# Ledger of designs, part 5: VHH binders against Elongator complex protein 6 (ELP6)

Target 1, 266 residues: Elongator complex protein 6 (ELP6), of Homo sapiens (Human) (q0pne2)
Amino acid sequence: MFVELNNLLNTTPDRAEQGKLTLLCDAKTDGSFLVHHFLSFYLKANCKVCFVALIQSFSHYSIVGQKLGVSLTMARERGQLVFLEGLKSAVDVVFQAQKEPHPLQFLREANAGNLKPLFEFVREALKPVDSGEARWTYPVLLVDDLSVLLSLGMGAVAVLDFIHYCRATVCWELKGNMVVLVHDSGDAEDEENDILLNGLSHQSHLILRAEGLATGFCRDVHGQLRILWRRPSQPAVHRDQSFTYQYKIQDKSVSFFAKGMSPAVL

## First folded at step 15 (VHH; from t5 with S30R F103Y)

Design s3
Fold by ESMFold2, fold request of step 23:
Structure s3 (fold): chain B 266 residues (1-266), chain A 124 residues (1-124)
Amino acid sequence: as target 1 above (266 residues)
Amino acid sequence: QVQLVESGGGLVQAGGSLRLSCAASGFTFRRYVMAWFRRAPGKEREFVAAISRSGGYTFYTDSVEGRFTISRDHAKNTVSLQMNSLRPEDTAVYYCAADTSGYYMTSPDEYDYWGQGTRVTVSA
C-alpha cells in the first residue's frame, strides 16, 4: 500500500470507513497502481477479500504484492483472499467437457448479459462464517477491471446491475467495501463506457481518477490524480469536493505533489 | 480561448416552456461533461442538470426531474435545456458549465468553464 496515498485519503488500515464503493478510473494512463494499493491495503487491514481479476494472472498480482509487503499466496491459503483468475477461468469455461455452472458462464452464452453467476460467486466468497468466530475485519470486493466486461460484450446496464447487486450484498448487508476499476476511453463514440463511468460515479463515495499529462511525457511526473469525495456525512449545499495531485510511480512507492488546479476547501 | 454563450432566456407564464441553448467554442466539445446551474435572487448557484460526453447519461436535481430535459448536439457544439411546466420558483439566471473529469459533478467549484448566464423569469 502507498503511505502517501493513505495520507491524502486520511485513512489507514485500522480506521477505514465501511459500507462504501470506491471507483478507480484512468484516462490515457495505466491506473493499475491504484488496484495494487487497495489490494495490499485491505489485506493488511485483515479484511476478507474477493478479488475478481479479469485479465491479469495471480502471479502478476503476487509479484507486485510482495513489493508492497503482502503475500497473496499466504492470504489465499489461509482463506483471506478468494481470487477469480479470469484468463485461466475463461479457458476452463470454453474447453470444459461438461457444462457445469461457472461464474464466467456468460462467455458460453449466445446472447451476453447474464452476470448472475458472477454475483453468486462474490456472494458465496464473502458470506459470514457460521462458526461464530470473528476472523476478518469486514468483507471487500475488488474488481480489476469492469471495462473488460464491456469488451466481452456486456452492456453498461448489465454491468451496473451487477455492481448494484454487489453493493446491496457487500456494502449494505455485510457492511463491507467495494473497489472497482474502469478505464475511461475518453471517446464520445464509446457510449457504453460513458454510461458505465457515470453510472458508477453516481453510486460512489470516493472516486480516484488517474490521468495522463495533457502536455506529454515528463521524466519526473507520470500523471495526475484527482480525488473526489461524494455524498459527505454532514449537510452541505455542494456535495462534491475534489483535490488534484501530480504523481510519480516508483518501485515500492508513489510520490504525490500539489497541482493547484482545484480550489481547496477547508 | 474557451467560450460558453447562453441564449433563450426570457419572461414566460407559469406552466409555459422555454428552451435554453449554450454555444461552446475554443475546445474539443465532445471531451467535456456539460451542465446547467442556476442562481435565484439572493442565493448561490445550484445544480440543475448534467449530460455526459456522449450524451448517454443525464442527471437532474430533484425539483426539475421530469420537467427539464438536457441534450447536446456534437455537430453544432451546443447544449440545450428544454424547460417545461415552468414554475415561479424556476426564476433564476441560468449558467452553462463545462468540465473534463469524464463524469458529472454537482458542485459549481468543480467546473472549469462558465458562461455569463441567461435570465429566466416565470410569472404567476
Scores: ipSAE 0.569, ipTM 0.837, lowest interface PAE 1.9, mean pLDDT 84
Fold by OpenDDE, fold request of step 23:
Structure s3 (fold): chain B 266 residues (1-266), chain A 124 residues (1-124)
Amino acid sequence: as target 1 above (266 residues)
Amino acid sequence: QVQLVESGGGLVQAGGSLRLSCAASGFTFRRYVMAWFRRAPGKEREFVAAISRSGGYTFYTDSVEGRFTISRDHAKNTVSLQMNSLRPEDTAVYYCAADTSGYYMTSPDEYDYWGQGTRVTVSA
């Protein structure tokens, strides 16, 4: 995890809020560093983590995890981390005859189908184990990334329904947290992406939006991060609070600073 | 104009069944999570059931789980609540509600539109 990001979010692994949905969004940049942050954050918090990785491999996340002081291999072996590798699974579903239900079985259907099998996977992964002492603090669902589902032919409405059902189970019933990444294509003609982003934005308690610089590549500044806290239970005037920062990604850390502070982007 | 019109309420004996219906108009039905709430005499409005935009997922309060079934018909722009094994404690005015956000499905404050309600009375 990145200490400076924790400071901006005013949180630590030992005092993180529960029952919350965090939306990660990136536009014209790679927001994966945010996913790595929260993955390591919740593992360090001793949470049970279900990670749905729809494109990247386990190795990809493991390498970064090690840099951040977390072994994903160890976490998986001890049952703390349940990892679904979407690409590998997709190959199995498409090219092999399967007799058993699969989280991504919708890929075998003539129609786009629904995401119920994927939900069942999540539910089973995060189901409390009644074997004695509780090993984990609370459950967490991470998804990287939901845009892949659209690319695979799922409708935005179906994806939003999936998120609703997960929220009911993970956030409400189990008092856990969810973190989901969506890519913003910036394409005005991509209606499904717009519907998804808009729907998720309204459902989220916290939104982190990473954006590329309008000026292009810069050695000292890699992007802009907008943080938005949403409090729908508050009066309309106090419902939302937002701050914007610039950031620089290093090998093992991320630095944040006020927008416009670096001369390189002026 | 946005309208949610409930129907199907009435008097029923304990153990009986009722089917409530809500007709929606004036907005894009498929973009909204639909829900039922109820308010018993002397109590606050409480969540009963919700159904996702596509209709593929349903949510219930614990006290009605297994007895009530929420469904929706996109062709007719209706949401229904089949209530079986009714109990005196189910007596309330039942309200239909629509939510475009889906932020917190059990919170009445999240819903954009409300019906006028239909009264359900369950006698002992």
Scores: ipSAE 0.018, ipTM 0.308, lowest interface PAE 7.0, mean pLDDT 90
Fold by OpenDDE, fold request of step 23:
Order: C-alpha cells, then structure tokens, then sequence
Structure s3 (fold): chain B 266 residues (1-266), chain A 124 residues (1-124)
C-alpha cells in the first residue's frame, strides 16, 4: 500500500471503515496502481479478499504485491486471498468442455448470459467459515476491471445488477468492502461504459479518478488524482466533497502533491 | 471560445411549466457531462439535474424528481431542462454547466464550464 494515499484518504488498515463501495476510475492513464494499493491495504488489514482479476495474471499482481510488502502467494495459501484469474479461466471455459458451473460461464453462451455464477463465486469465496472464530477482520471484494465485462458482451445493466447483489452480500450483510475499477473511455458513443460508470458513481462512497495529464508525458508528474467522497443514500441532496492531486509513480511508492505545486507542470 | 448560453427563463405561475435550453459551443460536447444548477435568492448554488455523456443516465435532486426532465441533443449541442409543476421555491437563476469527469457531480466547483444563467421566477 501507499502510505501517502492512506494519508490523503485519512485511513489505515486498522481503522478502515466497513460497508463501503469504492469506485476506481482511470482516463487516459493506467490507474492500476490504485488496485495494487487497495489489494495490499486490505491484505495488511487481515481481511478476507476475493480478487476478480479479469485481465492481468496472478503473477503480475504478485510481483507488485511483493514490492508493496505483501506476498499474494502466502495470502492465497493460508486462505486469505481467493483469486480468480479471468483471462486464464476464460480460455478454459471457451475451449474446454465444462460440466460444472463456472464463474465465467456466460462466455460459453451464444447470447450474453447473466453474471449470477460470478456472484455465487464471490459469495462462496467470502462466506464466513466459522462464526465463532473469525480468522479475518471482514470480507473484501476487488474487481479489476468491470469494463472487461462490457467488452465481453455483457450489458451495463447486467453488470450493475451484479454489483448490486455483491453489495447486498459483501457490504450490507457481511459488513465488508468493495473496490471496483472501471475504465473511462471518454467516448459518449460508448453508451454501455457511460451507463456503467455513472451507475457505479451513484452508489459509491468513495471515488478515485486517475487522469492523464493534458500536457502529455512529464518526468515528474504522471497524472492527476481526484478523490471524491459521496453519500450514496442521498447523492443529489448533499454536495460532493473532492480534492485533486498530482501524482508520481515510483517503483515501490507513489508521491502525491497539490495541483500546481510542482514546478514541472505549468 | 467556449460558450454556454442559457435561454427559456421567465415569469410563470405556480403549477406552470418552462423549458430551459443551453446551447454549447467551443468544445467537444459529447465528451462532457451536462448539468443544471440553480441559485435562489440568498442561497448558494445547488445541483438540480445532470445527464451523462451518452444521455443514458440522468440524475435529479430530490426536490425536482418527477417534475423536471433533463435531456440533450448531440446534433444541436444543446441540453434542455423541462420544468413542470413549478413551485415558488423553484425561483432561481438557472445555470448550465459542463464537465469531463465522466460522472455527475453535485459540487459546482468541479465543473469546467458555466453559462451566465437564465432567471426563472415562479409566482404564487
């Protein structure tokens, strides 16, 4: 996890709020560093983590996790981390005969199926093992990234329904947290992406938006991060609170500074 | 040059209707979330309604839900606010706003472009 980001969010693994949905969004940049932050954050918080990774491999996340002081391999071995490698699983589902339901079985359907099997996977992964002796603090669902589901032919409404069921189970019933990444295409013609992004923003408690710089590449500034706190129960009644920072990604850390404070960015 | 020009405001009796329009120019309209804000006398500017880039998603403040309808026309680069069943408390200057955040914001400070506003007065 990135300590500076924790400071900006005024949180620590030991004091994190529960029952919350965090939306990660990136536009014209790679916002995956946010996913790595929260993955390591919640593992350090001793949470049970279900990680749905739809594109990147386990090894990819493991390498970054190691840099951030977390062993994903160990987390998986001790049952703390349940990892769904979507791309690998997709190949198996599409090219191999499957007799049993698979989380990504919608890929085998001629028409866009439903995400119920994926939800059931999440539910089972985060199901409490022992009510008397909880090994973990609370459950967490991470999804990287939901836009892939759209690319695979799922409708925005179906994805939003999936998220709703997950919220009901993970956030409301189990008092856990969810973190989901969506890519902003910036194109109004991508209606499904537009609906998904706005639907998620409407029900999120925290929105982190990473954006590329309008000026392009800069050695000392890699992008802009907008942090927005929202009240999903009354999103249109209360004024949103937001802060904007510029950031620089390093090998093992991310630095944040107020917009305009870097002399490198005019 | 970026411009947002509101029109359609005026005096109307309670229970009446108005249709506000905002004409956008000088920027790529389809890349922006469009919103309406209003400022009543003695109050701060408040969020009224927003429409996503594609128009597939709309948002309303509770007080106008069911009475107001926001829409956009990409061919004309316009955003409209149909206001029905108007109430005296709807009296305000209404502003059109545009933002590239990808999702609606209720804070005025987050929007990139603003119109000059159009006055709506609802008499009792």
Amino acid sequence: as target 1 above (266 residues)
Amino acid sequence: QVQLVESGGGLVQAGGSLRLSCAASGFTFRRYVMAWFRRAPGKEREFVAAISRSGGYTFYTDSVEGRFTISRDHAKNTVSLQMNSLRPEDTAVYYCAADTSGYYMTSPDEYDYWGQGTRVTVSA
Scores: ipSAE 0.887, ipTM 0.949, lowest interface PAE 0.5, mean pLDDT 93
Fold by ESMFold2, fold request of step 23:
Structure s3 (fold): chain B 266 residues (1-266), chain A 124 residues (1-124)
Amino acid sequence: as target 1 above (266 residues)
Amino acid sequence: QVQLVESGGGLVQAGGSLRLSCAASGFTFRRYVMAWFRRAPGKEREFVAAISRSGGYTFYTDSVEGRFTISRDHAKNTVSLQMNSLRPEDTAVYYCAADTSGYYMTSPDEYDYWGQGTRVTVSA
């Protein structure tokens, strides 16, 4: 996890708020470092984590996790991490001669729109332990990333419904947290992306938006992060508050600077 | 240069209707979330309504929901606010605003571009 980001968010693994949806989004840049941050954060918080990884392999996250001080292999083996490897599972689901029920079975369907099996996977992965003892701090759902579902032909409404059911279960019922990544295509004719991004932002407690530089990367500034605090139950009564920082991604850390104080300016 | 020009303000009696329009120029209109804000006498600027880049998502402050409708026309580069069932407390200067964040925001500090405003007066 990135210590500087924790400082900006005024949080630590042992003091995080519960019941919240955090939206990660990126435009003209790769915001995946934010996913790695929250994955390591919640594993270090001793949370039960269901990670729906729709684009990258387990080994990808495991390599980065090791650099951030977590062993995804150990977390999975001890039952802390439930990992859906979408790339590997998609190959198995699409090319199987024998069709069996699967969380990603919508990949075989002529009319995409049914995410109920994926929701049931999440619900089962995070259901309470049957003993009276709480083994994990609280449940967490991470999704990397929801834009893949749009690319596979799901409609924005179906994806929003899936997230709403997950929120009802994970955030409200189980008092856990959710973190989801959506890519902003920047294309106004991409109505599904536009609806998904805005629908998720409306229901989010916190929005982290990574934006690319106007002319691409420079050596000492890799992008800009806007941190937007929102009150989803009463957004118009409690005005949004945002703060903007420039950042530089390093091998095991991310440095943040107030705009105008970055190494590129000094 | 970027320009937002509001029109359609005026005097109307309570219960009446009024339609505001905002003409945008000097930028790629389709890349912007558009919003209306208002400033009542003696008050700070407050959020009224927003519309997403595609027009597929709209959001309204509670006091106007069900009475106001925001819309946009990409062919004409305009944003409109249809205001029905007007009340005296809707009296304000109405401002059009634009931002490239990709989702709506309710704080005026979050918007990059502003019009000069159009005055709406609702008499009892």
Scores: ipSAE 0.596, ipTM 0.843, lowest interface PAE 1.8, mean pLDDT 85

## First folded at step 16 (VHH; from s3 with T100R D109S)

Design k1
Fold by OpenDDE, look of step 18:
Structure k1 (fold): chain B 266 residues (1-266), chain A 124 residues (1-124)
Amino acid sequence: as target 1 above (266 residues)
Amino acid sequence: QVQLVESGGGLVQAGGSLRLSCAASGFTFRRYVMAWFRRAPGKEREFVAAISRSGGYTFYTDSVEGRFTISRDHAKNTVSLQMNSLRPEDTAVYYCAADRSGYYMTSPSEYDYWGQGTRVTVSA
């Protein structure tokens, strides 16, 4: 996890809020560093984590996790991490033996399928253990990334329904947290992406938006991060609060700066 | 130069209707979420409605839900607010706003561009 980001979010693994949905979105940049942050964050918080990785491999996340002081292999071995590797699973579903209900069985369906099997996978992965003493603090669902489902032919409404069911189970019933990444195409003609992004935005308590710089790549500034807190219990005029920072990604850390405070401009 | 120009305000009796329009120029309209805000006398500016980039998603404050309809026309670079069943409590200056984020926000401070506003007065 990135300590500076924790500071910006005013949180630590030992005192993180529960029952919350965090939306990650990126536009004209790679916001995956945010996913790595929260994965390592919640593992360090001793949470049971179900990670739905729809594109990247386990090895990819494991390498970055190691740099951030977390062993995904050990987490998986001790039952703390349940990892669904979407790409590998998709190959199995489409090209190999068709066994039983699969979380990604919608890939077999000629028509627009549903995400119920994926939900059931998540529910089963995060169900409480009957061993008497709770081994983990609370459950967490991470999804990287939901835009892949749209690319695979799922409608925005179907994806939003999936998220709704997950919220009911993970956030409301089990008092856990959800973190989901969506890519922002920036294109108004991409209606499904637009509906998904705004639908999720409506449900989210925290939104982290990574954006590329208008000037393109810069050595000392890699992008901007907009943090938006949504407080439904507050009066309408104060329901949303946000801050914007510039950031630089390094090998094992991410630095954040207020606009105009980057070392490059000092 | 960025401009948002509101029109359509006026005096109307309770139960009546008005249609506000906002003409946008000087920026790429299709890349922005558009919203309406209002400021009543003695009150802070408050969120009324927002419409996503594509127009496929709309959001309303609770007090106007079912009475107001926000829409946009990409060919004309306009956003509109159809206001039906108007109430005295709807009396305010209404502002058009634009944000480049891909999602709507309810806080005025988060929007990039603003119009000058158009006054709506609803008499009892």
Scores: ipSAE 0.748, ipTM 0.881, lowest interface PAE 0.7, mean pLDDT 92
Fold by ESMFold2, look of step 18:
Structure k1 (fold): chain B 266 residues (1-266), chain A 124 residues (1-124)
Amino acid sequence: as target 1 above (266 residues)
Amino acid sequence: QVQLVESGGGLVQAGGSLRLSCAASGFTFRRYVMAWFRRAPGKEREFVAAISRSGGYTFYTDSVEGRFTISRDHAKNTVSLQMNSLRPEDTAVYYCAADRSGYYMTSPSEYDYWGQGTRVTVSA
């Protein structure tokens, strides 16, 4: 996890809020470092984590996780991490005859699909243990990334329905958290992307948006992070607040600078 | 270089209608969420309406829902606010705003560009 990001978000593994959806978004840059941050954050918080990884392998996340101080292998071995590897599972679903449901069985269908099996997988992965004592702090769902579902022909409405069901179960019923990544195509003609982004934004407590720099003048600045807090417990005029920082990604850390205070400006 | 220029404000009687227009230049209009905010005398800016980049989604504050309609025209780089059934409480300076992110449309701090405003006065 990135300590500097925790400082910007005013949180630590011991004090994280519950019942919330965090939206991660990127535009003209790769925002995946945010996924790695939250994965390591919640594992260090002793949370039960269900990670729906639709784009990268377990090995990929495990290598980065080690640099951030977590062993995904040990987390999975002790039952803390439930990992769905989308590429590997997709091969199994497409090339095998199966009589029972699979989380990714929508890949067999001719049209924009049914995500209920994926929701059922998430629900089973995060349901409470039948003992009276809690082993994990709370459940967490991570998805990297929802844009893959659009690319595979799912409609934005189907993806939003999936997220709605996950929120009702994970956030409301189980008092856990969700973190999802969506790419912003930036194309006005991409209506499905716009529908998905707007729908998720409305449902989110926190939005982190990583953007490429429009100027491209700064050698030591990799992008800009906009942090938007949605605070419904205050009057509408003061409900939300937004902060903008530039960032530089390093091997085991990410540095953040107030706009105008980055190494390229100082 | 970036400009948002509002027009169409004025004095109208309660129950009347106005159409505000905002001409945009100096940026790629179709890549931005567009919105209207307003500031009544003695108040801070408040959200009125927003429209998605494609125009497929519109959002309104509760007090104007059903009375105001936001629209955009990509060919003319304009966003408009049709204001019907106006009330004295709608009296304010109305501002056009543009935001690239689009993730939360009701916060003034989310918007990258702002117009100078156009005054709307609704008499009883």
Scores: ipSAE 0.000, ipTM 0.177, lowest interface PAE 15.6, mean pLDDT 80

## First folded at step 19 (VHH)

Design n1 (from t5 with F103Y)
Fold by OpenDDE, look of step 21:
Structure n1 (fold): chain B 266 residues (1-266), chain A 124 residues (1-124)
Amino acid sequence: as target 1 above (266 residues)
Amino acid sequence: QVQLVESGGGLVQAGGSLRLSCAASGFTFSRYVMAWFRRAPGKEREFVAAISRSGGYTFYTDSVEGRFTISRDHAKNTVSLQMNSLRPEDTAVYYCAADTSGYYMTSPDEYDYWGQGTRVTVSA
């Protein structure tokens, strides 16, 4: 995890809030560093993590995790991490006749509208184990990224429903947290993406939006991060709090700067 | 009383081999990830290798990958580090460490128990 990001978010693994949905969004940049942060963060918080990885391999995340000092392999071994490798699974589903239900079985269905199997996978993965002593602090669902579902032919409404059911189970019932990444295509004609982003934004308690620089590539500044806290229960005037930072990604760390404070950005 | 006792250190010529051993007592060995760290003269303590609870997974720092092998014996409550093709830069005090969390490996701060260390000196 990135210490500076924790500071910006005013959180630590031992003090993290529960029952919250965090939306990660990236536009014109790669926001995957945020996923790595939260994966590491919640593992360090001793959370049980169900990670639905629809783009990258386990090895990819493991390598990055190792750089951040977290062993995904060990986490998986001890049952702390349940990892669904979507790409591999998709290939298996498409090319191999599987007799058993699969989380991504919708890929085999003529009507690609059923994410219930995926939900059931999540629910089962994060189901409390009656072991007498609580092994984990609280459950976490991490999804990277939901946009893949759209690309696979799922409707935005179906994806939103999936998230809704996950929230009901993970956040409300189990008092855990969710972190989901969605890519912002920036294409005004991409209605499904807009529906998804708007729907998720409405449901989210924390939104981290990573954006590329308008000026393009800069050696000392790699992008802009907007942090938005939503408090739906508060009056409209206090409902949202937002801050914007510039960031630089290093091999094992991310630095944040107040917007406009970096001399590298003219 | 929790104890980790390292042994096997010594003087060896470059290209040589050593086998370090760590004997654990005073805690449930099978519940801990075991690791080796080292501290070279004038340097900070650094991660060398770790082995999962079951022993099924091992992890190494890049500089020792392919040369060092970590293993554990549950029956004897020991963790070992086979060091082959030793280099002068491997000269350090090697420490055995135990971690109950099982998810973090590279940071010394995450380990619960430490040995007193065994000195390894590799001559040119």
Scores: ipSAE 0.007, ipTM 0.294, lowest interface PAE 10.2, mean pLDDT 90
Fold by ESMFold2, look of step 19:
Structure n1 (fold): chain B 266 residues (1-266), chain A 124 residues (1-124)
Amino acid sequence: as target 1 above (266 residues)
Amino acid sequence: QVQLVESGGGLVQAGGSLRLSCAASGFTFSRYVMAWFRRAPGKEREFVAAISRSGGYTFYTDSVEGRFTISRDHAKNTVSLQMNSLRPEDTAVYYCAADTSGYYMTSPDEYDYWGQGTRVTVSA
């Protein structure tokens, strides 16, 4: 977990709020460091974690997790982490969606799937046990990433319904937390991405948006992070607040600077 | 230079309708979330409605849901607010606003660009 990010979010594993949905999004950059942060954060908080990984393998997350001070192998062995390495082969085809037409592009339209089985998996993974419920602080669902479901032919409304059912179970009933990643495609014609991003933002208590820099000559700043605090039970109120920081990713840490204070822009 | 220009305000009797328009220029219109805010005399600016970059997602404050419709036209670079079943409580100056964050926001402080406003008066 990144200590400087905890400071910006005014949280520690001991004092994290419960019942909340955090939306992670990225534009023109790779925001996956945020997923790694929350994975390590909640494992260190002694939470039961269900991780729906639709893009990368267990070994990928395990390698980065070790750099952040957690053993995903041990967490899985002791029953703390339930890891779904879901649609890896379909994800490989989807990763080519930004390329020229592909002879196998019909695989991007895999059979229409009902997201109920995925929801049932999450519910089973995080349901309380008859004994040992006190072993974990609270349940947490992580999803990396929901944009893959759009690429597989799910509509934005179906994905939003899936998240709604997960919130009802994980956040309301079980008093746990959710963290989900959605890519902002930057394509003005991508209506489904636009609907998904906005629908998730409506349901979210906290939004972390990582953005790439316009200049290619700033070697010490890797991007900007916008932190937006929201109260979804009162979405029409004028009390949303956001703060923006520049960041630099290092091997085991991320440094954050107020705009104008980074080493590259003073 | 960025410019938002509202039009369509006026005086209308309760139960009537008005259509506001906001003409946008000086930026790539499709990259902006667009919103309408309003300010009644002596009150703080309050959120009315927002429309996503593509137009595929709309959101309304509770008091106008079902009566107001926000829409956008990428060919004309305009955002519209169709206001039906108007009430005296809808009397305000209405402002068009724009932001690049990719999702709607309800605080006026989060929007980068603003129009000058157009007055709507609803008489009993």
Scores: ipSAE 0.628, ipTM 0.856, lowest interface PAE 1.7, mean pLDDT 83

